# VH-VL binders against q8ixk2r445to577: the designs that were tried, part 10

Target 1, 133 residues: q8ixk2r445to577
Amino acid sequence: FFGMLQNKGLTDYCFDYNPPDENQIVGHQVILYLCHGMGQNQFFEYTSQKEIRYNTHQPEGCIAVEAGMDTLIMHLCEETAPENQKFILQEDGSLFHEQSKKCVQAARKESSDSFVPLLRDCTNSDHQKWFFK

## First folded at step 1 (VH-VL)

Design kb2 (framework fv_recaticimab)
Fold by ESMFold2-Fast, scan of step 1:
Structure kb2 (fold): chain C 133 residues (1-133), chain A 119 residues (1-119), chain B 112 residues (1-112)
Amino acid sequence: as target 1 above (133 residues)
Amino acid sequence: QVQLVQSGAEVKKPGASVKVSCKASGYTFTSYYMHWVRQAPGQGLEWMGYINPSSGYTKYHQNFKDRVTMTRDTSISTAYMELSRLRSDDTAVYYCARSGYYDKYFDYWGQGTTVTVSS
Amino acid sequence: DIVMSQSPSSLSASVGDRVTITCKSSQSLLYSSNQKNYLAWYQQKPGKSPKLLIYWASTRESGVPDRFSGSGSGTDFTLTISSLQPEDFATYYCQQYYSYPTFGQGTKLEIK
């Protein structure tokens, strides 16, 4: 699957990656932003290695979670996907992070009205359900 | 034995288009990216872009985005690079080169196709 | 684009000599998470395509003689030929693949 990765609960919001420098896409947090349908910063690919790949800028990045964190960060993709870059997109739309055994949830960013994807204990909430559009 | 075999030399007038082919053999064509790199006479190597033969996804360098089209035909394991609106400074040897998905160094190269643009 | 600069642009050497070629990048090519330097070295003989010698800054490609070695990290890299052979006279290029691929301008190795 590839396209805009949209939230079922926050229906207007999609995964978005807007790095300050297109030549250095590593180390910044993935955010949620209003879906605009134009791809670009909202275009992602789900691969057979269970990666969520960012294809719009270079180098092509893979979403990861660093040890002890609950935020999604952009890393460079690796030949063999490390455990922190593996997400299982389940039949119910849950995005399960294998290493932490938690699910990706749309959540409000602290001290703002903006939204970000965060790791949380898995629930049946629509805020934890994702689909490609 | 991995081989990349390119089409023969081309002579074109300014404003024309050229389409270079690169036929792959000895490996699974859809498991590697195919890149295009050119070299003007007496100058260094310049990356133009790549295609993922599996999906057809392409990534072009900004200098070529308006004029280059990369395609492939998986049934004959062949990649193509078409450059339009040719200028005299497009005179170069054009190479296809293979890379992995995660490691974009080039382990195998085609023999090169000389494209000469003159009036 | 990441700018790659090689030195020298040319040098003359004799068979049996030790030769070093340097390559500098405008930004670090070391990815901290995997500790890899995204740098390769190529050899190009007149009228031929480039041939991969080294990748990940120091890993020799299969079939490349052990007289070729790569070293360095971050922004400064070297290619060393420990005992020059007649077939080694060629132009050498470094290439980064941390971002969109860019190459150094090349170093021409000529016979004395």
Scores: ipSAE 0.007, ipTM 0.628, lowest interface PAE 9.8, mean pLDDT 88

Design kb3 (framework fv_recaticimab)
Fold by ESMFold2-Fast, scan of step 1:
Structure kb3 (fold): chain C 133 residues (1-133), chain A 122 residues (1-122), chain B 112 residues (1-112)
Amino acid sequence: as target 1 above (133 residues)
Amino acid sequence: QVQLVQSGAEVKKPGASVKVSCKASGYTFTSYYMHWVRQAPGQGLEWMGYINPSSGYTKYHQNFKDRVTMTRDTSISTAYMELSRLRSDDTAVYYCARGDYYGSRYWYFDVWGQGTTVTVSS
Amino acid sequence: DIVMSQSPSSLSASVGDRVTITCKSSQSLLYSSNQKNYLAWYQQKPGKSPKLLIYWASTRESGVPDRFSGSGSGTDFTLTISSLQPEDFATYYCQQYYSYPTFGQGTKLEIK
């Protein structure tokens, strides 16, 4: 699968990565932003290794969640995907982070109208359902 | 209420180092980037760099890369900026400022600390 | 770095006046993918930290009076105060965030 990773509950929002660094594209939080349909910073690939890859900027990045954290951070892709970079896209649209046993949820960032994907306990909420467009 | 509170004024000799603190309250410390901006007397604003409090990742402006170190302590929601090998032209008010990385290519700053005056003189 | 130039450097005005401050960037701040201008405006009073007034060139920050408005696109931007109040005498800065943040040199608004 590849394309823009859109939320079922927060219907106008897509995974978005626009790194602020000119020399270091990794280490920044993945956000949710209004879907523009043009790919670019919203274009992701779901691989057979259960990675969510970002290749719009070089070097290519893979979404990861560090132990004890709930934020999705861009990391360097590796030849063999480490466990913190593996997300199981389930048939119901849930994006399950097996290492933490949590699901990716569209959530409002504190004190703002901004939205970000965060790890939360798994529910049947549409805010935890994702699809490639 | 979102607030950034900085440490008090410092007077330093040339060649010394200064470490300024910035304590955040009223929001989740790790959800926003912390930036440092300085202002020399009677001059404009100069961006120095940022730290991502979640990861500890830092990015410094080229003019400060060899002398600045930004750190944070998540247990007390405090960010630090240390500037070494001080020169007289480092005399300035140093601000911490909150930047929200959301839908932005880079950052604007919605919350600022009160500023820390650093005076460098012999 | 993207260079920001403000004009005028200083401006004398009276309460009730309409005041305009201009800001020019050395490169376009309009991002083609989202059609947003990466430009903010700040107010700074003597001895105080800067206060965000406007972001995305024309969006007012919560709590900022509606007499403040921002306009412009690309390389040319304007901050307008429609009816100047006593508390508005301050220095105003524009800031781009299309790349690493850079600020204009400031416009000092003084009482006439």
Scores: ipSAE 0.011, ipTM 0.609, lowest interface PAE 8.9, mean pLDDT 86

Design kb4 (framework fv_recaticimab)
Fold by ESMFold2-Fast, scan of step 1:
Structure kb4 (fold): chain C 133 residues (1-133), chain A 121 residues (1-121), chain B 112 residues (1-112)
Amino acid sequence: as target 1 above (133 residues)
Amino acid sequence: QVQLVQSGAEVKKPGASVKVSCKASGYTFTSYYMHWVRQAPGQGLEWMGYINPSSGYTKYHQNFKDRVTMTRDTSISTAYMELSRLRSDDTAVYYCARYPLYYGSSYFDYWGQGTTVTVSS
Amino acid sequence: DIVMSQSPSSLSASVGDRVTITCKSSQSLLYSSNQKNYLAWYQQKPGKSPKLLIYWASTRESGVPDRFSGSGSGTDFTLTISSLQPEDFATYYCQQYYSYPTFGQGTKLEIK
């Protein structure tokens, strides 16, 4: 699977990665932004190692969640995917983060109209369902 | 050179529909979102929605969601905005505008010349 | 929707004057991850389409004279024209693109 990773509940929003320096693609938070359909910063690949890869720049980035955190951040991809970079894309569209046993949910910041993907306890909410477009 | 050329002025009665066209040239039509923005006489700019010309995906502002339809024809690089059940307060200049896209950046770099729509009884 | 408010609604000035126009947003337009402000400024002359002047709050669009400058961060933004020229008499709009686009109500710059 590859393409723009769109939310079923927050239907106009896609995974988006917009690092401030194109020479440093890692270490920043993955966000949700209006789906533009052009790939680029919204183009992701779901791999056989259960990674969500960002291939727009070199070196390739892989989405990860650090221990104790609930935000998705961009890390360097490794030859063998570490546990914090593994997400199971389930038949119902849920993205299950294996290491934490939590699901990726589209969430808003209450003081802001900005949206981000966060790890939350798994529910059957459409805000936890994702698909490639 | 990039150009967005819109259809001519329209005069409509309340309850009618209007369909405005925007023909793009000078760039790859399917590589840029097309947005629609209107401006009532003596008033500011109001965003209506956008279409992705490649996929046909549309997003409409809540104020227009029930009566606006945005489409495109890639064979002639033309976008369309149809507004139904017109009211007198829909009298405005309607603009198409290109959404430049680079690393999450967004703002309107090229605009059509505008189409005046007058709704009067 | 993010609400954009401009002041003043109109302003009279003479050629050579320094002019400032302000824009306030109902919420911060500063994105914490990249430290960029999602704000643009447009110029519109009577009977014409808007023209992009500034994006990212302070970056001048190619071909825009250096007398135009943008500043500010978060919720408070300013467009400055350092030495007004005859062709600058127009209406100016701010626009946020942090969410779905919304515009300020406009500031009309008139000859004094």
Scores: ipSAE 0.007, ipTM 0.545, lowest interface PAE 12.9, mean pLDDT 85

Design kb5 (framework fv_recaticimab)
Fold by OpenDDE, second read of step 2:
Structure kb5 (fold): chain C 133 residues (1-133), chain A 120 residues (1-120), chain B 112 residues (1-112)
Amino acid sequence: as target 1 above (133 residues)
Amino acid sequence: QVQLVQSGAEVKKPGASVKVSCKASGYTFTSYYMHWVRQAPGQGLEWMGYINPSSGYTKYHQNFKDRVTMTRDTSISTAYMELSRLRSDDTAVYYCAREGYDYRAWFAYWGQGTTVTVSS
Amino acid sequence: DIVMSQSPSSLSASVGDRVTITCKSSQSLLYSSNQKNYLAWYQQKPGKSPKLLIYWASTRESGVPDRFSGSGSGTDFTLTISSLQPEDFATYYCQQYYSYPTFGQGTKLEIK
C-alpha cells in the first residue's frame, strides 16, 4: 500500500513529514496535515516488512517509535526492519505498533494548534483508523 | 468560481513591515492550503511558504522564516502574509495562491497580486 | 532546493509557429510509487497573475487549449505550443512540486 495515509476520524488529515532540512530527513516528528497530495511530504508506503516508509530521496526514511516516546519519528530504513519500526495496518483500519502494543491515534499536539499521530491505548475510535488514499 | 482578492499596493520604507491580505471566496476556505509567492520586477517566481487555514500550521521557505508570518481569519476567509524588516530587494508583487482540487497542483488559483515597493 | 533550468530564456516566433520550451530539473521529479512527474507549467502575461497550464508534466488544466502540450519524464521536460496564437505571447514557467516548490527562471515568448 502507498499514497497518502489518511485518518478517518480527523477527516481530511494525512500523515505529513516536513523536515527543516530535506537533506537531513531523520530525527523529526511526523505530523498530521491537511491532505493535499502535493510533493513527497505526504506519500508513504506500507511495506512487506511492516514499515511505513517515507518515499523521498535516498536513503529512505522509515517511521519509528523511540523508547519511552509516544510520537512517530523518522529514522533511516534498514535492510531488516528493526522492531521499533514495525507496524500492523489491520483490516479494520487500526495502525498497531508491535513493540509498544499501542495504536496510532490522530490527536492535537500539546500546546499547539497542530495535529500529530500519537501512540495510545487501542480503542475503536475513528481517530485510530487509517487508510491509504 | 474560486476567487482570491488581495489588498492594495503598499509603499514602505526599509525596516518597516507590510501585511498583505487575501480574501477567498467560492470554496471552503479551510479545505485547501494557501500559498504565498512573490515576483520581483522583471524576475521569476519565488515561493515564500504556505498556511493550513484549518489548523493555522505554516511552512516557510528558509529564506523568509525569520521575517515572514502567515496567518488567517477563518471567520472572513482571509489569509494574511506579513513581512518584516523590509529591504529594497523585497520590492515585488506578492501573490496568494490556492492549491488545486484533486491534488493536482500547488498554485491552481491566484490572487491578482499586491505590489509592495520598498524605498527610502 | 531542486533547481529548475529553462531553455531558452527568450525566443521570438510568429503566429502559427511551433514552439518548444525545455525545462530541466537538478533531480528526478518522477515518483516511483505512482509514476507521476511532479512538474507544472504556467503562463504569465504582463501585469497579470500566472495561470496554470499543465500539471503532472502532461495533463492540461481545464480550459487550456489543445495546442498546449507537456511531455517528458525524470529530469527533462518540454512544453510545446503546436501553432502559436496571438494570445500565446507571454512568459512561461516550469515548476516542480516533487519537493518544496521551485520555479524555472522563465521563458519569454515574444512576437517576431
Scores: ipSAE 0.006, ipTM 0.625, lowest interface PAE 10.3, mean pLDDT 91
Fold by ESMFold2-Fast, scan of step 1:
Structure kb5 (fold): chain C 133 residues (1-133), chain A 120 residues (1-120), chain B 112 residues (1-112)
Amino acid sequence: as target 1 above (133 residues)
Amino acid sequence: QVQLVQSGAEVKKPGASVKVSCKASGYTFTSYYMHWVRQAPGQGLEWMGYINPSSGYTKYHQNFKDRVTMTRDTSISTAYMELSRLRSDDTAVYYCAREGYDYRAWFAYWGQGTTVTVSS
Amino acid sequence: DIVMSQSPSSLSASVGDRVTITCKSSQSLLYSSNQKNYLAWYQQKPGKSPKLLIYWASTRESGVPDRFSGSGSGTDFTLTISSLQPEDFATYYCQQYYSYPTFGQGTKLEIK
């Protein structure tokens, strides 16, 4: 699948990555932003290796779980996907991170009115269900 | 089921402070902002502010920012709203209300209200 | 603050009537990126907390009878009760959440 990765619970929000520096595309937190339908910073590819790739720049970025945290950050894609970059997109729409045994949930960023995807204990919440548009 | 249970009615003198509590149950307390709305007798609804129960961050309406303090205790899933230097025109029913399931400020869940009467 | 104005301030109606309450905002509540109107409607009976009827201008809250409907976009919004029932006599409020929440002054629906 490829396209805008949209949340079922926060129906108008999509995965979004807008790096603060065009020369440094990795290391910053992935956010959720209003779906605009134009691709660009909201265009992702889900691969057979269970990666969520951001193909806007070369080298390609891959969403990774930040070490020791519940946050998703952009990292460089590797020849063989490391476990922290692998997400199982299940039939119910959940994005399961096997290494942590947690699911990606749409959540509000602390002390902010902005939204981010975070790792949380898996529930059947629509905030943990995602689909490509 | 989501439930918000507020503390009982208060009668205060002008110049005093009042602290209203709102105990939440039926959902993860830290996942949704708690708002406070008041209603003077026979009048409409007036938004006072919100608290993020996770971080403790607060945002107050301009009309209340110098007198209101919102806090929470995550160990007992309770939010508090304290209004100081009370005036007679602070006489109102004070409600806590939880934001909607999509994290927007439409309120499907309301406390039963706490009547605060300020009189000499 | 975004100012919300309701009309009428009160109206009298009979059971079975079609009732329309209007709400006007001082600026557009339609967010261009998601095409949603940040507008809710509440019902309040004396001595009770407000009860959510409608959010996103036209989405009925679970458990709200289908005789209640919301419509409109931008600055002009309408709450319609298609066939008024005895339990519907109450005060109705619109509320915007495009910015910090503000409410209309209320419309009191009274028995004719």
Scores: ipSAE 0.030, ipTM 0.677, lowest interface PAE 6.0, mean pLDDT 89

Design kb6 (framework fv_recaticimab)
Fold by ESMFold2-Fast, scan of step 1:
Structure kb6 (fold): chain C 133 residues (1-133), chain A 121 residues (1-121), chain B 112 residues (1-112)
Amino acid sequence: as target 1 above (133 residues)
Amino acid sequence: QVQLVQSGAEVKKPGASVKVSCKASGYTFTSYYMHWVRQAPGQGLEWMGYINPSSGYTKYHQNFKDRVTMTRDTSISTAYMELSRLRSDDTAVYYCARKDYGSSLYAMDYWGQGTTVTVSS
Amino acid sequence: DIVMSQSPSSLSASVGDRVTITCKSSQSLLYSSNQKNYLAWYQQKPGKSPKLLIYWASTRESGVPDRFSGSGSGTDFTLTISSLQPEDFATYYCQQYYSYPTFGQGTKLEIK
């Protein structure tokens, strides 16, 4: 699958990666922002290795879970995907992170009116349902 | 080359509906969200909502959601904004606008010329 | 909604003057993870639609003269016109796009 990864509950919000410097692709948080429908920084690829790839820049970035945290961070892709970069897109739209046993949820960032994808206990909430557009 | 051309001025009575059109040219109509923004006489700009011309999905500002309907016709690259149950305070210039290429700019880069809607008895 | 406040409401200046317009948001428009301020500035001449001047608080739109510049971060932003020209007679608006768009009330600039 390719496209904008959109949230079913926050229907206007998509995965978005707009780092401060295109030369510093690694280490920054993946955010949610209003879907614009133009690809670019909202264009992701779901691979056969269960990765969520951001390939707008070289080298390609892969979404990973920050160790001991619940945030999604951009890392460099590896030839063989490490476990912290594997997300299982389930039939019901849940995005399951096997290593942590948690699901990706659209949530408000604690001290702001921004939204971010966070790992949370899996529920039937539409805020945990994602689809490629 | 990008151009948004809106329909002409309208005079309506309170309680009526008005439908404003916005014809796009010079770009791929379905690739950009179309926003609607209004401006009452002597006042600032007020965002009303947007439509995704590809899917038909709409998002309306809370203040308008019970009276506004945004649609499009992809065969003629035209977006529409219909506002019902008009009040005198709906007198305004109504603009359509779209955003720039890519994800680097989320602000509205191209605007229609505006459609003046006057609501009076 | 995020509330945007501009000052002054109106200003009169002479050709060649340096003009400063300020904009304040009710919450920070700076996203710390990407270090971008989700703030734009528009120019609206009488009887015309708005024209985008500045985005990301300080990035000048293509075709906009160098005399226009944007600065600021977080909640406090400034639009500066370094050497006012007759064609700069207009109302200027700031707009946030950190969430669904909201605009300031506008600053009307009159050239003496």
Scores: ipSAE 0.009, ipTM 0.648, lowest interface PAE 8.2, mean pLDDT 85

Design kb7 (framework fv_recaticimab)
Fold by ESMFold2-Fast, scan of step 1:
Structure kb7 (fold): chain C 133 residues (1-133), chain A 120 residues (1-120), chain B 112 residues (1-112)
Amino acid sequence: as target 1 above (133 residues)
Amino acid sequence: QVQLVQSGAEVKKPGASVKVSCKASGYTFTSYYMHWVRQAPGQGLEWMGYINPSSGYTKYHQNFKDRVTMTRDTSISTAYMELSRLRSDDTAVYYCARDYYSKYEGFDYWGQGTTVTVSS
Amino acid sequence: DIVMSQSPSSLSASVGDRVTITCKSSQSLLYSSNQKNYLAWYQQKPGKSPKLLIYWASTRESGVPDRFSGSGSGTDFTLTISSLQPEDFATYYCQQYYSYPTFGQGTKLEIK
């Protein structure tokens, strides 16, 4: 699977990685933004190692969740995917983070209008359903 | 200098498989993605997929997903493209091409091409 | 897939002529944050592999003669050869790399 990773509940929103500095690819939070269909900052690839890769810049980035956190951040991809970078895209569209046993949900950032993907207890909510476009 | 040298022409029967090789030299093999593109006689160029020689990760075009396998051997800087269950319309010249994929600056070096003819 | 359409499919020209080849994409190839168009042009001579001429719609590849130029933005692109030379008779392809690669159907440039 590859393309824009779109939310079923927030039908206009896609995974988006727009780092403040194009020369510093790693370390920033993945956000949700209006799907624009123009690739680049919204172009992701789901790999056989269960990674969600950001291939627009070198070195390639892989979405990860650090221990104790609920936000998705960009890490460097590793030759063998570490557990914090593995997400299972299930048949129902749920994106399950194996290490934490939680699902990725489209949610508002604290006290703001910005939407971000966050780890939450798994539910059957459409805000936890994702698909590649 | 950069070179991509492909294996020689092949004639196959329908239903057979073909495995084309592409040997790289003059650069660090694992630092560039390798794409495969084919061209049927008198037709245009058709992208088939790519392999990341460092990780072995592959991405295939939907039209080839169930019949193509791309691999590499880093010890001899060689990429392979195997196409199974050949049909007459797979008759084409198959090219490997190098790409610094994340920069999106096009395919700067191509192999010489391998002619695959599928006939009875 | 992003569809690339070239025109004309073929044209005849003489040495010294100015030649223009057009390429149209089914969606914009312009990335808004960096203002770059993800389009390349290739030259292919009979029996040979394609050769990269231009990337980023208008940046000439190293070693490519300055008579080759690319222009355009969004969905409409052109390749211009300002003064055609004998070695320029070939088939020319545009290619988008905004998503997974797709090529135009090619424009065959023939001697008149």
Scores: ipSAE 0.006, ipTM 0.536, lowest interface PAE 12.9, mean pLDDT 85

Design kb8 (framework fv_recaticimab)
Fold by ESMFold2-Fast, scan of step 1:
Structure kb8 (fold): chain C 133 residues (1-133), chain A 120 residues (1-120), chain B 112 residues (1-112)
Amino acid sequence: as target 1 above (133 residues)
Amino acid sequence: QVQLVQSGAEVKKPGASVKVSCKASGYTFTSYYMHWVRQAPGQGLEWMGYINPSSGYTKYHQNFKDRVTMTRDTSISTAYMELSRLRSDDTAVYYCTRGTYYDYEPFDYWGQGTTVTVSS
Amino acid sequence: DIVMSQSPSSLSASVGDRVTITCKSSQSLLYSSNQKNYLAWYQQKPGKSPKLLIYWASTRESGVPDRFSGSGSGTDFTLTISSLQPEDFATYYCQQYYSYPTFGQGTKLEIK
């Protein structure tokens, strides 16, 4: 799958990655932003290795969760996906992070423009349901 | 077990810079955001910003954005806050504190505070 | 910024009194997805760091005496000390963590 990764519960919001430092694509948090339908910073690819790839820049970025953290950070993709970069997109729309055994949830960080995906205990909440558009 | 230990008091002249350190122990340094909060004499608490020790990502309050820099060194579990172009109204106690927007714990542990006096 | 308005700015009380401090936010601190209020209360004694008392509006931090309780939801919150002790004379602050952290102006609780 590929496209804009949209939240079922926070219906107007999609995964978005537009780091403030153009010369350093990795190391920043993935955010949620209003879905615009144009791809670009909201275009992600779900791979057969269970990666969520950001292909807008070179080298390609892969979403990861660092040990002990609950936020999604952009890392460099590896030839064989490490466990911290593996997410299972399930049929019900849940996005399960294998290493932590937690699910990706839409959550509020700050103002209305500053929502983020983060890891939480898995529930049937629509805020934990995602789909590609 | 959790402890945040800050550097000692500083006396600075107007226009100088000050760099305060905060050494964390008793928990995984990269698992929690480190925030900086200051308190002028007889005044309330004012949030300055945070650093994500894992990514290095920072957010600064607009009032400090042009003068503050927050950094960290993960090898020694230490966070730093540097405030430049000091004014007399920057005289305050500066605190580092552990917290996050993402989990359900606000500022649960605080450093002892670093008194910064700006006088001529 | 979310504005936190705390009242009263100061109050005098005696040991054994029931004390209430109120805190109002300029917008709701209730997050609909998890039904939690992003509101904390702190105690600060002269010359000391703030100490977390209450988080999620009503959850008492470990080690905090049960005479301290928090209540409220949305925009209106209350901290209650059911039977004031000598060690409770301090300044109390509410803080929201729904957005960029902001604090109330503080309530100074004075003896007598």
Scores: ipSAE 0.006, ipTM 0.539, lowest interface PAE 10.3, mean pLDDT 84

Design kb9 (framework fv_recaticimab)
Fold by ESMFold2-Fast, scan of step 1:
Structure kb9 (fold): chain C 133 residues (1-133), chain A 120 residues (1-120), chain B 112 residues (1-112)
Amino acid sequence: as target 1 above (133 residues)
Amino acid sequence: QVQLVQSGAEVKKPGASVKVSCKASGYTFTSYYMHWVRQAPGQGLEWMGYINPSSGYTKYHQNFKDRVTMTRDTSISTAYMELSRLRSDDTAVYYCARLDYGYRGYFDVWGQGTTVTVSS
Amino acid sequence: DIVMSQSPSSLSASVGDRVTITCKSSQSLLYSSNQKNYLAWYQQKPGKSPKLLIYWASTRESGVPDRFSGSGSGTDFTLTISSLQPEDFATYYCQQYYSYPTFGQGTKLEIK
């Protein structure tokens, strides 16, 4: 699948990655922003290895979660996807992070009007349901 | 005043290379993507590819990937498009055009065009 | 690539006429996430670069006269000039940006 990864509960928001320098795409947090369909910052690929890739540019970036963290960050993709980069897009729209056994949820960033995807215990909330458009 | 000014007309022999320049003014060069579009005589517009002037990242249309190179020089706000191994059917007007972000958008400012004639 | 087809390839008209130009895409240009059609229209006069007229299928670019209007959704789009002026004789192109840019073959508007 390739496209914008949109939230069902936070209806107008999509995964967004806008690195400050495309030569340094690694290490920054993935955010949620109003779906606009312009440019590569909102276009992701879901691969057969269960990766969420930011691959409109070289080198390819893969969304990952570091141990003990709940934020999604950009790492370099590997030939064989490591466990911290694997997300299962389930039939109900849940985006399940295999290594942590948690789900990706749209959440308001503290003391801010901005939104970010975070790992949370899996629930039946529409804020944990995602789809490609 | 936002402008894109391109280099002058070129006449080339088959097998030669041509390098067209596009100088930007009136805006921040690195804030917009630069695309290249060509038009053969009496024909429509054909997208060739783009460069991100900030990073230098390029994406080329499959039809041109083996022969085109896009570069830029941020110190003089100029983008370049070089097409190698020219054929007679490469005779066209070559345009640079800016796009807000990436490739999913429209072209609000165009260069005046550079006529490239490939003739034996 | 998404294929764009324009009709007619050329048409003759007189000043004051209402003119319609059609553009069809090989697949829908309506992005379901934002409900926008990824389509633009350009005007090109002989020896000149294309000039943006319409974007998002129906939004007029700043400075473009209100006699120009765009309509349509999905795969079928229309550019209308409500009362043709002498400066409107040109070639018109539609462009999709749902994927990598592709253009229609153009419609040449000539004096009758």
Scores: ipSAE 0.000, ipTM 0.540, lowest interface PAE 15.2, mean pLDDT 86

